# VH-VL binders against Large ribosomal subunit protein uL6 (rpl6), part 5

Target 1, 180 residues: Large ribosomal subunit protein uL6 (rpl6), of Picrophilus torridus (q6l1b1)
Amino acid sequence: MIKWTEQAEIKLPDDVQATMENNELKIKGKLGEASRIFRDNYVKAYIEGSSVKIATSKNNKYTKGIVGTWYSETKLLIEGVTKGFEYHMKIDFTHFPMRVSVRGDKLIVENFLGEKSPRSAKIVDGCKVSVKGDRITINGIDKRKIGETAANIERATYIRHFDARVFQDGIFLLKGEVNE

## First folded at step 4 (VH-VL)

Design b11 (from rB2 with heavy chain A107F; framework fv_refanezumab)
Fold by ESMFold2-Fast, scan of step 4:
Structure b11 (fold): chain C 180 residues (1-180), chain A 121 residues (1-121), chain B 112 residues (1-112)
Amino acid sequence: as target 1 above (180 residues)
Amino acid sequence: QVQLVQSGSELKKPGASVKVSCKASGYTFTDYAMNWVRQAPGQGLEWMGWINTYTGNPTYADDFTGRFVFSLDTSVSTAYLQISSLKAEDTAVYYCARDFGYEWSDFFDYWGQGTLVTVSS
Amino acid sequence: DIVMTQSPDSLAVSLGERATINCKSSQSVLYSSDNKNYLAWYQQKPGQPPKLLIYWASTRESGVPDRFSGSGSGTDFTLTISSLQAEDVAVYYCQQYYDFPTFGQGTKLEIK
């Protein structure tokens, strides 16, 4: 028999429910439901009482890294369904005033570096994006989806041909983390 | 009952590529990681890295980054080692070896018979 | 990166006599949390893959004759064959698994 040794424990708040099925941890709270797939040969996550536990059957640098990642991801899922996340981005331009708007599941950037064709960025399901002045706010319960949306927006304004010493136009994440 | 059966010997020219297979039987393939170990002629054993058979994620030792790729076909319980841009120094017997997952250990209880890869012009 | 060094490189022992092979690690492979030494020993005969003999420094693998024993702790380990048999002619390797696996250079055991 394979022997599992508990490595980490995350206690669930009273108003949060967790389920583990098909290697997917689902966390449900007041703001909604978010999930992560946790699968590995030697690391498992499971529900016991009011806690999510992470155990290993093998002790090495790789499995220790996975335990840390799953611990962190589980905490973020709990935070997301109880408090939610908010990312802020800044619209910056040097020579051509760009126009940013939300249309359906896309953020549209017009007049980027004077380009006639608009650029677009996919807004990941579960994220709410709003534009106000030179600020973009991304709200949601899943930090990974918010991060993906922010990355999509940043990539939409990537400069390929222009000299960066002259142009610093783009849409950039402020602080590089969840706004507190 | 547990067996790891590797593909046959290969003779390649420098710059070619080779793909070695390791077919597992007698146990649940995804319950144990698979390792690759190299042995140059007349030399000792050198651990190349391992692949997580459940996730497909490989981990390479520092000397085996770049030209070496570990992969799987879980439907046939087979692990693969691909070496690109072959060099004469890649001439070696390549072994697949199963992790001893039962007791928290990166030591190897079952080994394939080895595949000799010879790189010569 | 833990370096494993074996001594001697080669050894000739008469049948029925004791053979001793040493292995040193560049840093301790004793894990304080479980008090185990992350060290294994293998036997490799010509044309064959290595065969696991010993793990956790002193635990003998199933099917391995009791004349084989492992000892030591921390950085200094020994594999002993109490009464050499003809079939024991092989190269012996120590291996640490405290970090990414590394092997010693091997000790070739021959009969005098």
Scores: ipSAE 0.006, ipTM 0.533, lowest interface PAE 11.6, mean pLDDT 86

Design b12 (from rB2 with heavy chain A107H; framework fv_refanezumab)
Fold by ESMFold2-Fast, scan of step 4:
Structure b12 (fold): chain C 180 residues (1-180), chain A 121 residues (1-121), chain B 112 residues (1-112)
Amino acid sequence: as target 1 above (180 residues)
Amino acid sequence: QVQLVQSGSELKKPGASVKVSCKASGYTFTDYAMNWVRQAPGQGLEWMGWINTYTGNPTYADDFTGRFVFSLDTSVSTAYLQISSLKAEDTAVYYCARDFGYEWSDHFDYWGQGTLVTVSS
Amino acid sequence: DIVMTQSPDSLAVSLGERATINCKSSQSVLYSSDNKNYLAWYQQKPGQPPKLLIYWASTRESGVPDRFSGSGSGTDFTLTISSLQAEDVAVYYCQQYYDFPTFGQGTKLEIK
């Protein structure tokens, strides 16, 4: 038998349940359920007792990196289903008042730099986006999905052919208001 | 005694496929990973990847994704390398090699005798 | 990936004399947690598979004559054959296993 060596252990809080099926770790807590796919030929994640454990069949720099990544992702899944995440963004314009609204699974930006055609950003499934005044709030239990939604929104107001020192219009993530 | 015995040489046309076998004996097959190493005529050694003999999961080096497939038949202690859509540049001796396994090292203590695959019209 | 470079590409040494082959890695293969160099040396004779000579940079494989020795640490490694015998004519390869395995290009050893 190939010998597996345990590299990491993440203890589950009392109110959190974990399951592992088809290389997918699913974590369920009071705020909902979130998952990550953990597939690798050298590294496995499994549930033993009240813990998620990560083991390797080979010990090298590659497997050490994967262990670290899966450990971090597992902790974020637990935090998400117990506390949740909240990102804040600011609507900023100088000459043309931007109109921002949520329509279905998209955030719509109208009148960006006076453009006739609206811009849109996909709201990733599992995220709730609200707009109030010049503030946008993104709530969810999956930090990757919230980050992807914020990136989509920033990208929708990206100014490619302008010097950023001249035009400051856009929708930007507020680092000081990220709720962990 | 530990032995890795590979299948005989193959002569194939471009576009064909080939399946090379590596039969292990003298040890517990699932205790050691199996690696594949290629050597083109007159050239050096090139690691292709490995397969975990306990789980059956293969890992491929970047240059050996797509056309190359590692597989096992644990009931007969045999590892396989399949190459599809053969090209002239696939002409080489293909070796299976057992990694040491101890202290998670990937150095190769036993090698098969090699299988020459020649791809020509 | 880690690139392994050997020097020289070929050398000729008289019987009974010392042969020295060098191997350099593009990054350190010394793992700080176990203080081991993840470096092996192989001998390949014409028509044969490679044979393991040295692992962990300086540990001689069972059955390998004591005239073979490995030394070095980090990025610079040496294989030494203290007294060359006729049977030692071969191509020698270094190989790192700190990350995914990679081999040096090989050094052909011939008798003068």
Scores: ipSAE 0.000, ipTM 0.493, lowest interface PAE 12.6, mean pLDDT 85

Design b13 (from rB2 with heavy chain D99E; framework fv_refanezumab)
Fold by ESMFold2-Fast, scan of step 4:
Structure b13 (fold): chain C 180 residues (1-180), chain A 121 residues (1-121), chain B 112 residues (1-112)
Amino acid sequence: as target 1 above (180 residues)
Amino acid sequence: QVQLVQSGSELKKPGASVKVSCKASGYTFTDYAMNWVRQAPGQGLEWMGWINTYTGNPTYADDFTGRFVFSLDTSVSTAYLQISSLKAEDTAVYYCAREFGYEWSDAFDYWGQGTLVTVSS
Amino acid sequence: DIVMTQSPDSLAVSLGERATINCKSSQSVLYSSDNKNYLAWYQQKPGQPPKLLIYWASTRESGVPDRFSGSGSGTDFTLTISSLQAEDVAVYYCQQYYDFPTFGQGTKLEIK
């Protein structure tokens, strides 16, 4: 039929399984299952043996970009289900001690800038948030969901620009990329 | 504007190796796949395979596995065909040809001038 | 592999007359999803590389004279030269790209 040329191969670790259904790549490992939709007319991802392969029917700038993106996303899915991801955030305050706690699917911030009404941040499904001292840890297997949760938390303690020169209170993401 | 310029003719003994070059100009080398086509004296055209110019991954037709190797040097926009352990039946004109990208067609829109490889005695 | 068979092997036509070359594939090269025929035609003059004339069975390549036309669908294809010129003396090849590319054996066109 159409001529497909293999462009990339990602070997699955022994403890990881992959399935492709309806253009959705599902990767399952010891920590759970995560997925991404890989749909394109000229680029396809498929399972062959113990590998995820990416093939193209055309060689041009568009297909090059897609191959690179799907390769990187597949590697992140594998890392997520085998090792997981961990983001760290810091609680900072000057005059009014913030009280941070997790209640259900929300992170609750009390006494932010002395406010009577608590602030809250949605914890995205699949993420676990824990608070210890002035540190908040977000754990999960899907890097996008962890990033969304961190953004929600940071946004919940946002100070409008005109107040920023007076108040430095907030909850901020610490750089956690470097593992070693 | 678009040109594919191949290396000159080669005369080789059986058992030797040869490396044919195909230098592209007038377009972005990595935007189009490069194909190799063989034509033995007085015979028709025979597709040998292609190489993805972005990834460097070659694909060979069944008759051209083993002794035939496609490679690239993207820094000089050049594709190579290497034939090892040459046999008399390898005597042919070897063409490189660009895969026509218009409307995703796999037809070949530009061809090199051809490289005659003669294997004798 | 898809086998491409051309007819005739050689053809002599007078200047200004119509030349017709046929090409048959061992299986359909019409892809149902896009409704396109994965077939091309090439012209090769002595000592020169092939030149693309037609792709998608009937689409003329840029710069190719309008006296050249392609027709057919599925397994039976035709290249027509409506009014033969001296410069059209060449070997003509059909090629499928539905699967791994294969060429017909060629049709030699000469002047009568």
Scores: ipSAE 0.008, ipTM 0.509, lowest interface PAE 10.3, mean pLDDT 86

Design b14 (from rB2 with heavy chain F100Y; framework fv_refanezumab)
Fold by ESMFold2-Fast, scan of step 4:
Structure b14 (fold): chain C 180 residues (1-180), chain A 121 residues (1-121), chain B 112 residues (1-112)
Amino acid sequence: as target 1 above (180 residues)
Amino acid sequence: QVQLVQSGSELKKPGASVKVSCKASGYTFTDYAMNWVRQAPGQGLEWMGWINTYTGNPTYADDFTGRFVFSLDTSVSTAYLQISSLKAEDTAVYYCARDYGYEWSDAFDYWGQGTLVTVSS
Amino acid sequence: DIVMTQSPDSLAVSLGERATINCKSSQSVLYSSDNKNYLAWYQQKPGQPPKLLIYWASTRESGVPDRFSGSGSGTDFTLTISSLQAEDVAVYYCQQYYDFPTFGQGTKLEIK
């Protein structure tokens, strides 16, 4: 039999449930359910009592790195389903006022630098995007998906054919705006 | 009965590529990591890295990043080592080796017979 | 990376006599949680792949003759062949698996 040594333990809050099936850790709380696939030959995550535990069968720098990653990911899953995440972005333009709206699974940017064709950004599944004035708010329970949605929006307004020092137009993530 | 059978010797010119195979039998391929070990003529053993047979994720030792690629074909229980842009210094016997197994240790309990790769003009 | 150093580089021993090979690691390979030394010994005969002899510093692999034994802990390890036989002529390697695997440079064992 495989010899496993426990490396980390994450206590589950009273209102959070965890299940492990097919190498997928599913965490369920008041705001919903989020999951991560934790698959490796030397590292495993499992549920024991009210905790998620991470164990290794090989002790080296590679497995220590994975333990750290899975520990952090598990904590983020718990935070996501209990509190959620909120990212803020700012709409900034100098001469041509951008019109930003949400249509289905896309954020649409019209009149960017006076362009006639609109730009679009994919809203990742599980994220809710809201536009209010010069602010864009991205809400969700999965921090990775919120981050990807913000990156998609920022990327859609990149100024590739102009000197960015002259034109500051774009949609940018506001550092330090991480709330419930 | 566990066996690791490697492909035959290769004679290549500098700049060519080579792909060495290691076919496993007698155990569940995805339950054990596969390691690659190099031995240059008259020299000792040098660990190149390993590949997670379940995920396909390779890990390379610092000296073996870039030109060296570990891959798998799990449908035929085979691991591969590909070396691109071959140099004379790549002349060596290349071994695949299985971890002993999680029950016992992480030492290498089964080895392929080795594949001699010779790089010459 | 952990550097493994063997001594001597070569050794000549008469048949029936004891052979001793030493291995030193640049840092401890003793894991405190399980109190095991992550060290193995291999035998390689000319034209053959290495063969596992010892793991966990002192545990003999199945099928390995009793004359082979491993000892030591932390940074200093020894492989002993209590009564050398003709078939024991080979190069012997120590290996740590506490971190990314590294091998000693090898010790060539010959008959005197």
Scores: ipSAE 0.007, ipTM 0.533, lowest interface PAE 9.5, mean pLDDT 86

Design b15 (from rB2 with heavy chain F100L; framework fv_refanezumab)
Fold by ESMFold2-Fast, scan of step 4:
Structure b15 (fold): chain C 180 residues (1-180), chain A 121 residues (1-121), chain B 112 residues (1-112)
Amino acid sequence: as target 1 above (180 residues)
Amino acid sequence: QVQLVQSGSELKKPGASVKVSCKASGYTFTDYAMNWVRQAPGQGLEWMGWINTYTGNPTYADDFTGRFVFSLDTSVSTAYLQISSLKAEDTAVYYCARDLGYEWSDAFDYWGQGTLVTVSS
Amino acid sequence: DIVMTQSPDSLAVSLGERATINCKSSQSVLYSSDNKNYLAWYQQKPGQPPKLLIYWASTRESGVPDRFSGSGSGTDFTLTISSLQAEDVAVYYCQQYYDFPTFGQGTKLEIK
């Protein structure tokens, strides 16, 4: 028989609900709902009582790694729907003042290194981006989506054709904060 | 009483597809994972991958991604191996094999009789 | 992938004598958390599927004669047939299941 052995347990806070359908874990809290797909042949996640449990049918380094990843991701989903995440980015320029604005689902960067054509970065669904002075703030409940949005913004100001030692213009991630 | 019965031998031309079946009996099908193992003529054993009969999720060894598909029909306790775009080097006996499952032993306790797939022009 | 290497490639032993087949893994198949060696041995006769003989390096599968025994730990394993019988003529394979399963190349056992 496939023998499942419990490897990890994550206790849900009283204000958090979880559902597991089609290999997708959905966590709902006061700030909204976030989900992750947990699909693997040897590792399963399931809900039992007030906990999310992770079990394995094979005991090796591969499954141990997956258990650790799903455990961490589940905790991040809970943190996201209860406290939320806030990432900060800094607008930095040397010779050409760049203009940064939000238009719909895009962050627009004008006058980057004096370029005539504006650059843009996709804002991932579920993230709220605001610009104030030299700071960009990304808020959301899904840490992966916030990270992806920050990466999109940083990538939009990537300098390929200039010596990076001379030009350090760009939009860069600062250490993240939660509800500060 | 536990038996794994595979479909008969196949003779195919390069570029064709083949679907091998493995029908289980004598136990609860979804309690044991099903593996596929290949043996080319005169060669040793090569593990192709597993399908978890409880979750339906397949895992393929690196050499068996792309053209190879594992599937199930739990209503008839049958596992399938499909090979597309057949090549001469696919000529081999293909075995289905059940995981032992005791204390996470992934040794194979019951095997099908094997299906010879010959690919030639 | 974990590479399994058997020695010898072929072996001839007289009836009633001891046969010894070796298997070496490219990395340890001993899992520290349960202190088990994730290693199995199979017997394959011409025209037949493999038959499980030993799992967990030394546990004999139900119905397998007492003359078959497995030993070793970590990276070095041995299958021993204490008193060879005519029906033992076969190719023997070791297999690790610590990671994705891999087999040794096989050892052909013949009567002298």
Scores: ipSAE 0.007, ipTM 0.541, lowest interface PAE 8.7, mean pLDDT 87

Design b16 (from rB2 with heavy chain F100R; framework fv_refanezumab)
Fold by ESMFold2-Fast, scan of step 4:
Structure b16 (fold): chain C 180 residues (1-180), chain A 121 residues (1-121), chain B 112 residues (1-112)
Amino acid sequence: as target 1 above (180 residues)
Amino acid sequence: QVQLVQSGSELKKPGASVKVSCKASGYTFTDYAMNWVRQAPGQGLEWMGWINTYTGNPTYADDFTGRFVFSLDTSVSTAYLQISSLKAEDTAVYYCARDRGYEWSDAFDYWGQGTLVTVSS
Amino acid sequence: DIVMTQSPDSLAVSLGERATINCKSSQSVLYSSDNKNYLAWYQQKPGQPPKLLIYWASTRESGVPDRFSGSGSGTDFTLTISSLQAEDVAVYYCQQYYDFPTFGQGTKLEIK
């Protein structure tokens, strides 16, 4: 169990460059650069030729899980810098017309359930948010940052003090409109 | 500067227990596995096993199962070797040694100064 | 486990002359997938911990003088000191890390 055994290989597209520095995998493509830290005693990620490889010195459930996670994260980094990610959200209201706009690094929600005080959601750095009609679009190259922005927006319209079956108002992530 | 500092020498009688410490500094403790190596007087080096500093999972060589326990205190970047039911044949210098850890090399790049454990009646 | 055998057990060499230490493994430590030999060499002076000299059979550790070189593949390995200096008097150990680590018995190098 001391020798390193290759467990996974991710081939880099011709238009993508990868570097490993201080346990950080940096992937650069036409849309920009994104990175992830890959650190463990028994799992290593490294660059060999035109591929990112993942190897282990131990074979157990823990190392198998890490290999799977790093494999998936590496593929998402490549997809992000080549295609980008786009999340779609829908503005939904029944009785009080909700007004949504982007102001600086925040999404502002006015007239939520008739409330006079606006609600706001932080737009994570590296994400672009656009509002058109009842649709909100979040664009970026880092899937984690886009997901965090979407969660912030959804959280801003939580109906904590009301029965959701009576009030269905909110901003929700749309199924099947996520481009990964 | 990377440094591994071990506890001082111990003189024990047969049947006693001893706990040797190895305090790491100058790097992130959990990024590198820690090995234990024994050297009896006038003899060569004998690998005892290692401990994964990220998970706490120890692995022992066949001759070092049972009486030998590897453990960690990550809050103080310290690895421990405990030997129970000491025998005269356990008299040796005990070293902690770091896995190289980069470029997939498992050679030992930094060593503690050694702890002499003497077992005599 | 993999047994490491060094030869000779002791060696006396004159200052400025070449010293050669051999190491044999009971099975190959060449990993076919990465084509690397999982073999290291260490220097130990009296009262001191071992110091890593060479890893991957032939790669010198940072700060190690270029008079030290490693060679060999599979089961037969050599550590060479091209021009012996007084400070090189020590015991030298080979170590495999292909499987659970094992060391050779050591070769004591002295001035003739």
Scores: ipSAE 0.007, ipTM 0.474, lowest interface PAE 10.4, mean pLDDT 86

Design b17 (from rB2 with heavy chain G101P; framework fv_refanezumab)
Fold by ESMFold2-Fast, scan of step 4:
Structure b17 (fold): chain C 180 residues (1-180), chain A 121 residues (1-121), chain B 112 residues (1-112)
Amino acid sequence: as target 1 above (180 residues)
Amino acid sequence: QVQLVQSGSELKKPGASVKVSCKASGYTFTDYAMNWVRQAPGQGLEWMGWINTYTGNPTYADDFTGRFVFSLDTSVSTAYLQISSLKAEDTAVYYCARDFPYEWSDAFDYWGQGTLVTVSS
Amino acid sequence: DIVMTQSPDSLAVSLGERATINCKSSQSVLYSSDNKNYLAWYQQKPGQPPKLLIYWASTRESGVPDRFSGSGSGTDFTLTISSLQAEDVAVYYCQQYYDFPTFGQGTKLEIK
């Protein structure tokens, strides 16, 4: 007898729909659709009534960690399709004015530390990036994709630790400035 | 040193019951799940299920529901396998095996010596 | 459940030569999130319980000789003994732990 024990329940808002197919949880709301793959040996996620439920067949510290992760990811999917996410980044330069623009699916940085060749960062599909003054705003419904886009932008202006002592130029995520 | 020591061989008639023990030592008993694995004479290995030593909650493979019961006595670091209404096809060596200490792994790092259960008329 | 199939059923190899045992799963045992293959190999000698040799498809258990190695990914796995010793005569089993555990039918290894 295989025994599954329910560990967590996430109640879906009235305007949100969820489907579970091939280990993929798809959440659809007013702002769009986002999904996550939830695959594990001893933890399963399923839809029952108006809730996403998470159950385990093996109950130890490791499966509890997975339950926590899937619980948090499910809540973020719901938040994303109902409210969306907004990340803010700051453009900072001291010696050479850098020029930041969006061209297609890339953010382009010109004149970084006076470099002749432009640097670029991929804007992950589903994200909208806008540049205004010294601020960059990344909007989207999938927090993972927004995080990837922010990391790509920060990486595009990365400099060696030694160089950073002289130059503090870059594009940086603002501390805790994630708009719900 | 980690050791799993099982009870001795059993000879039973069809319809009887048997209780096999597996005594653990050398580690904290409740830190790792205990598994049961069966091997019929001349055959391969069949995973029967596990018991969570933390909660006492057993999980059985589909072929081992009903007549098979996993239980614990944590005060003596011992896991038990009980088989009721024994049938000739239950003749096998029964092993207890400790869950590997890595997450989700059902690789088994330590095994008991095995208990031969023979069911014959 | 996942079905494990080993080949060959039996294998005879000369001392000092390479032995190769194959294992195929009916579906992938590679978990994309951690990029690990949930596969183990065991050695069972007559009258003894199985002994864990390899886990995560290629990681050798402590105390297992260097001549044992595991390889493969997804659905196809191999256990290799680079230089067969007399003490290696045994039945070898693969086991998946991606879903509820299942074992291959075993490969009997003997000396030529």
Scores: ipSAE 0.007, ipTM 0.465, lowest interface PAE 10.2, mean pLDDT 85

Design b18 (from rB2 with heavy chain Y102S; framework fv_refanezumab)
Fold by ESMFold2-Fast, scan of step 4:
Structure b18 (fold): chain C 180 residues (1-180), chain A 121 residues (1-121), chain B 112 residues (1-112)
Amino acid sequence: as target 1 above (180 residues)
Amino acid sequence: QVQLVQSGSELKKPGASVKVSCKASGYTFTDYAMNWVRQAPGQGLEWMGWINTYTGNPTYADDFTGRFVFSLDTSVSTAYLQISSLKAEDTAVYYCARDFGSEWSDAFDYWGQGTLVTVSS
Amino acid sequence: DIVMTQSPDSLAVSLGERATINCKSSQSVLYSSDNKNYLAWYQQKPGQPPKLLIYWASTRESGVPDRFSGSGSGTDFTLTISSLQAEDVAVYYCQQYYDFPTFGQGTKLEIK
């Protein structure tokens, strides 16, 4: 038998349920369900009692890093399904008023630097985006998906054909975490 | 006694594929991970990666992704290394090697005799 | 990748004399959680596969003569053969397994 040694334990809150199947950890709480795929040859995650446990079959720098990552990701999944996450972004423009709206699974930016063609950013599944004045709010239970959505929005307003020292137009992340 | 017996030498043309076997005996195959190590003519040892014999999952070193595939057949206690789209620089002796068997060690206590793969036009 | 560097590339030692081979790692291979050095030594004779001599930097593999010893910690390691025998003519390799395994370039040992 390949021998496994427990390296980490994450105790589940009473109102949280976890399942592990097909290398996918699913965490369900009051706000919904979020998951992560944990695949590795020397590191495994499993459920025992009321805890998610992480074990290794090799003790080296590589597996230590993975244990740390999976530990942190598991804690974020628990936080997401119990408290949720909220990112805030600000719309900034100089001489060309940007018009920002949500249409389906996309954020649409019109009149960016006076451009005739609108720009768009993909809203990752599981995120809810709202625009109010110069503020954009991204809500969700999966911090990775919220971060990806914010990055998509920021990239949609990236200045590539103009000197960035002259134009500071864009949509920028202000603050990204709620943890009560 | 523990033995790892590899398949015989291969002479291949560039662009061909080769499959090297490593048959284990004298121990429980799934209790020890199997590694692959390459040695080019007159050169040192280069670790290619390993396969977990219990789960079947391979892990490859950065230089050995893409053209190299590790697999196994637990019913005959055999591990395989397949190399596709062979290049002249793949000419080397390929060794299979068992993890030492002390907890968490990636030292290799038993080695196959080696399989010479020559890639020549 | 952790780079392993051996010295010398080759050496000649008289029968019965001490042979010393050095190995340096580009970063420490001492794991703080178990206080072990993830370092092994191998012997390879022409036409043969490598043979494990030492693991955990200083633990001798079963069946290896006691004239072989390993020492060192962190980044600097030594393999010592206290009294060279004719059968010890070989190339010697160090290997770290703190991260993905990497080998030194080898040290060729010959009789004077």
Scores: ipSAE 0.007, ipTM 0.498, lowest interface PAE 10.0, mean pLDDT 86

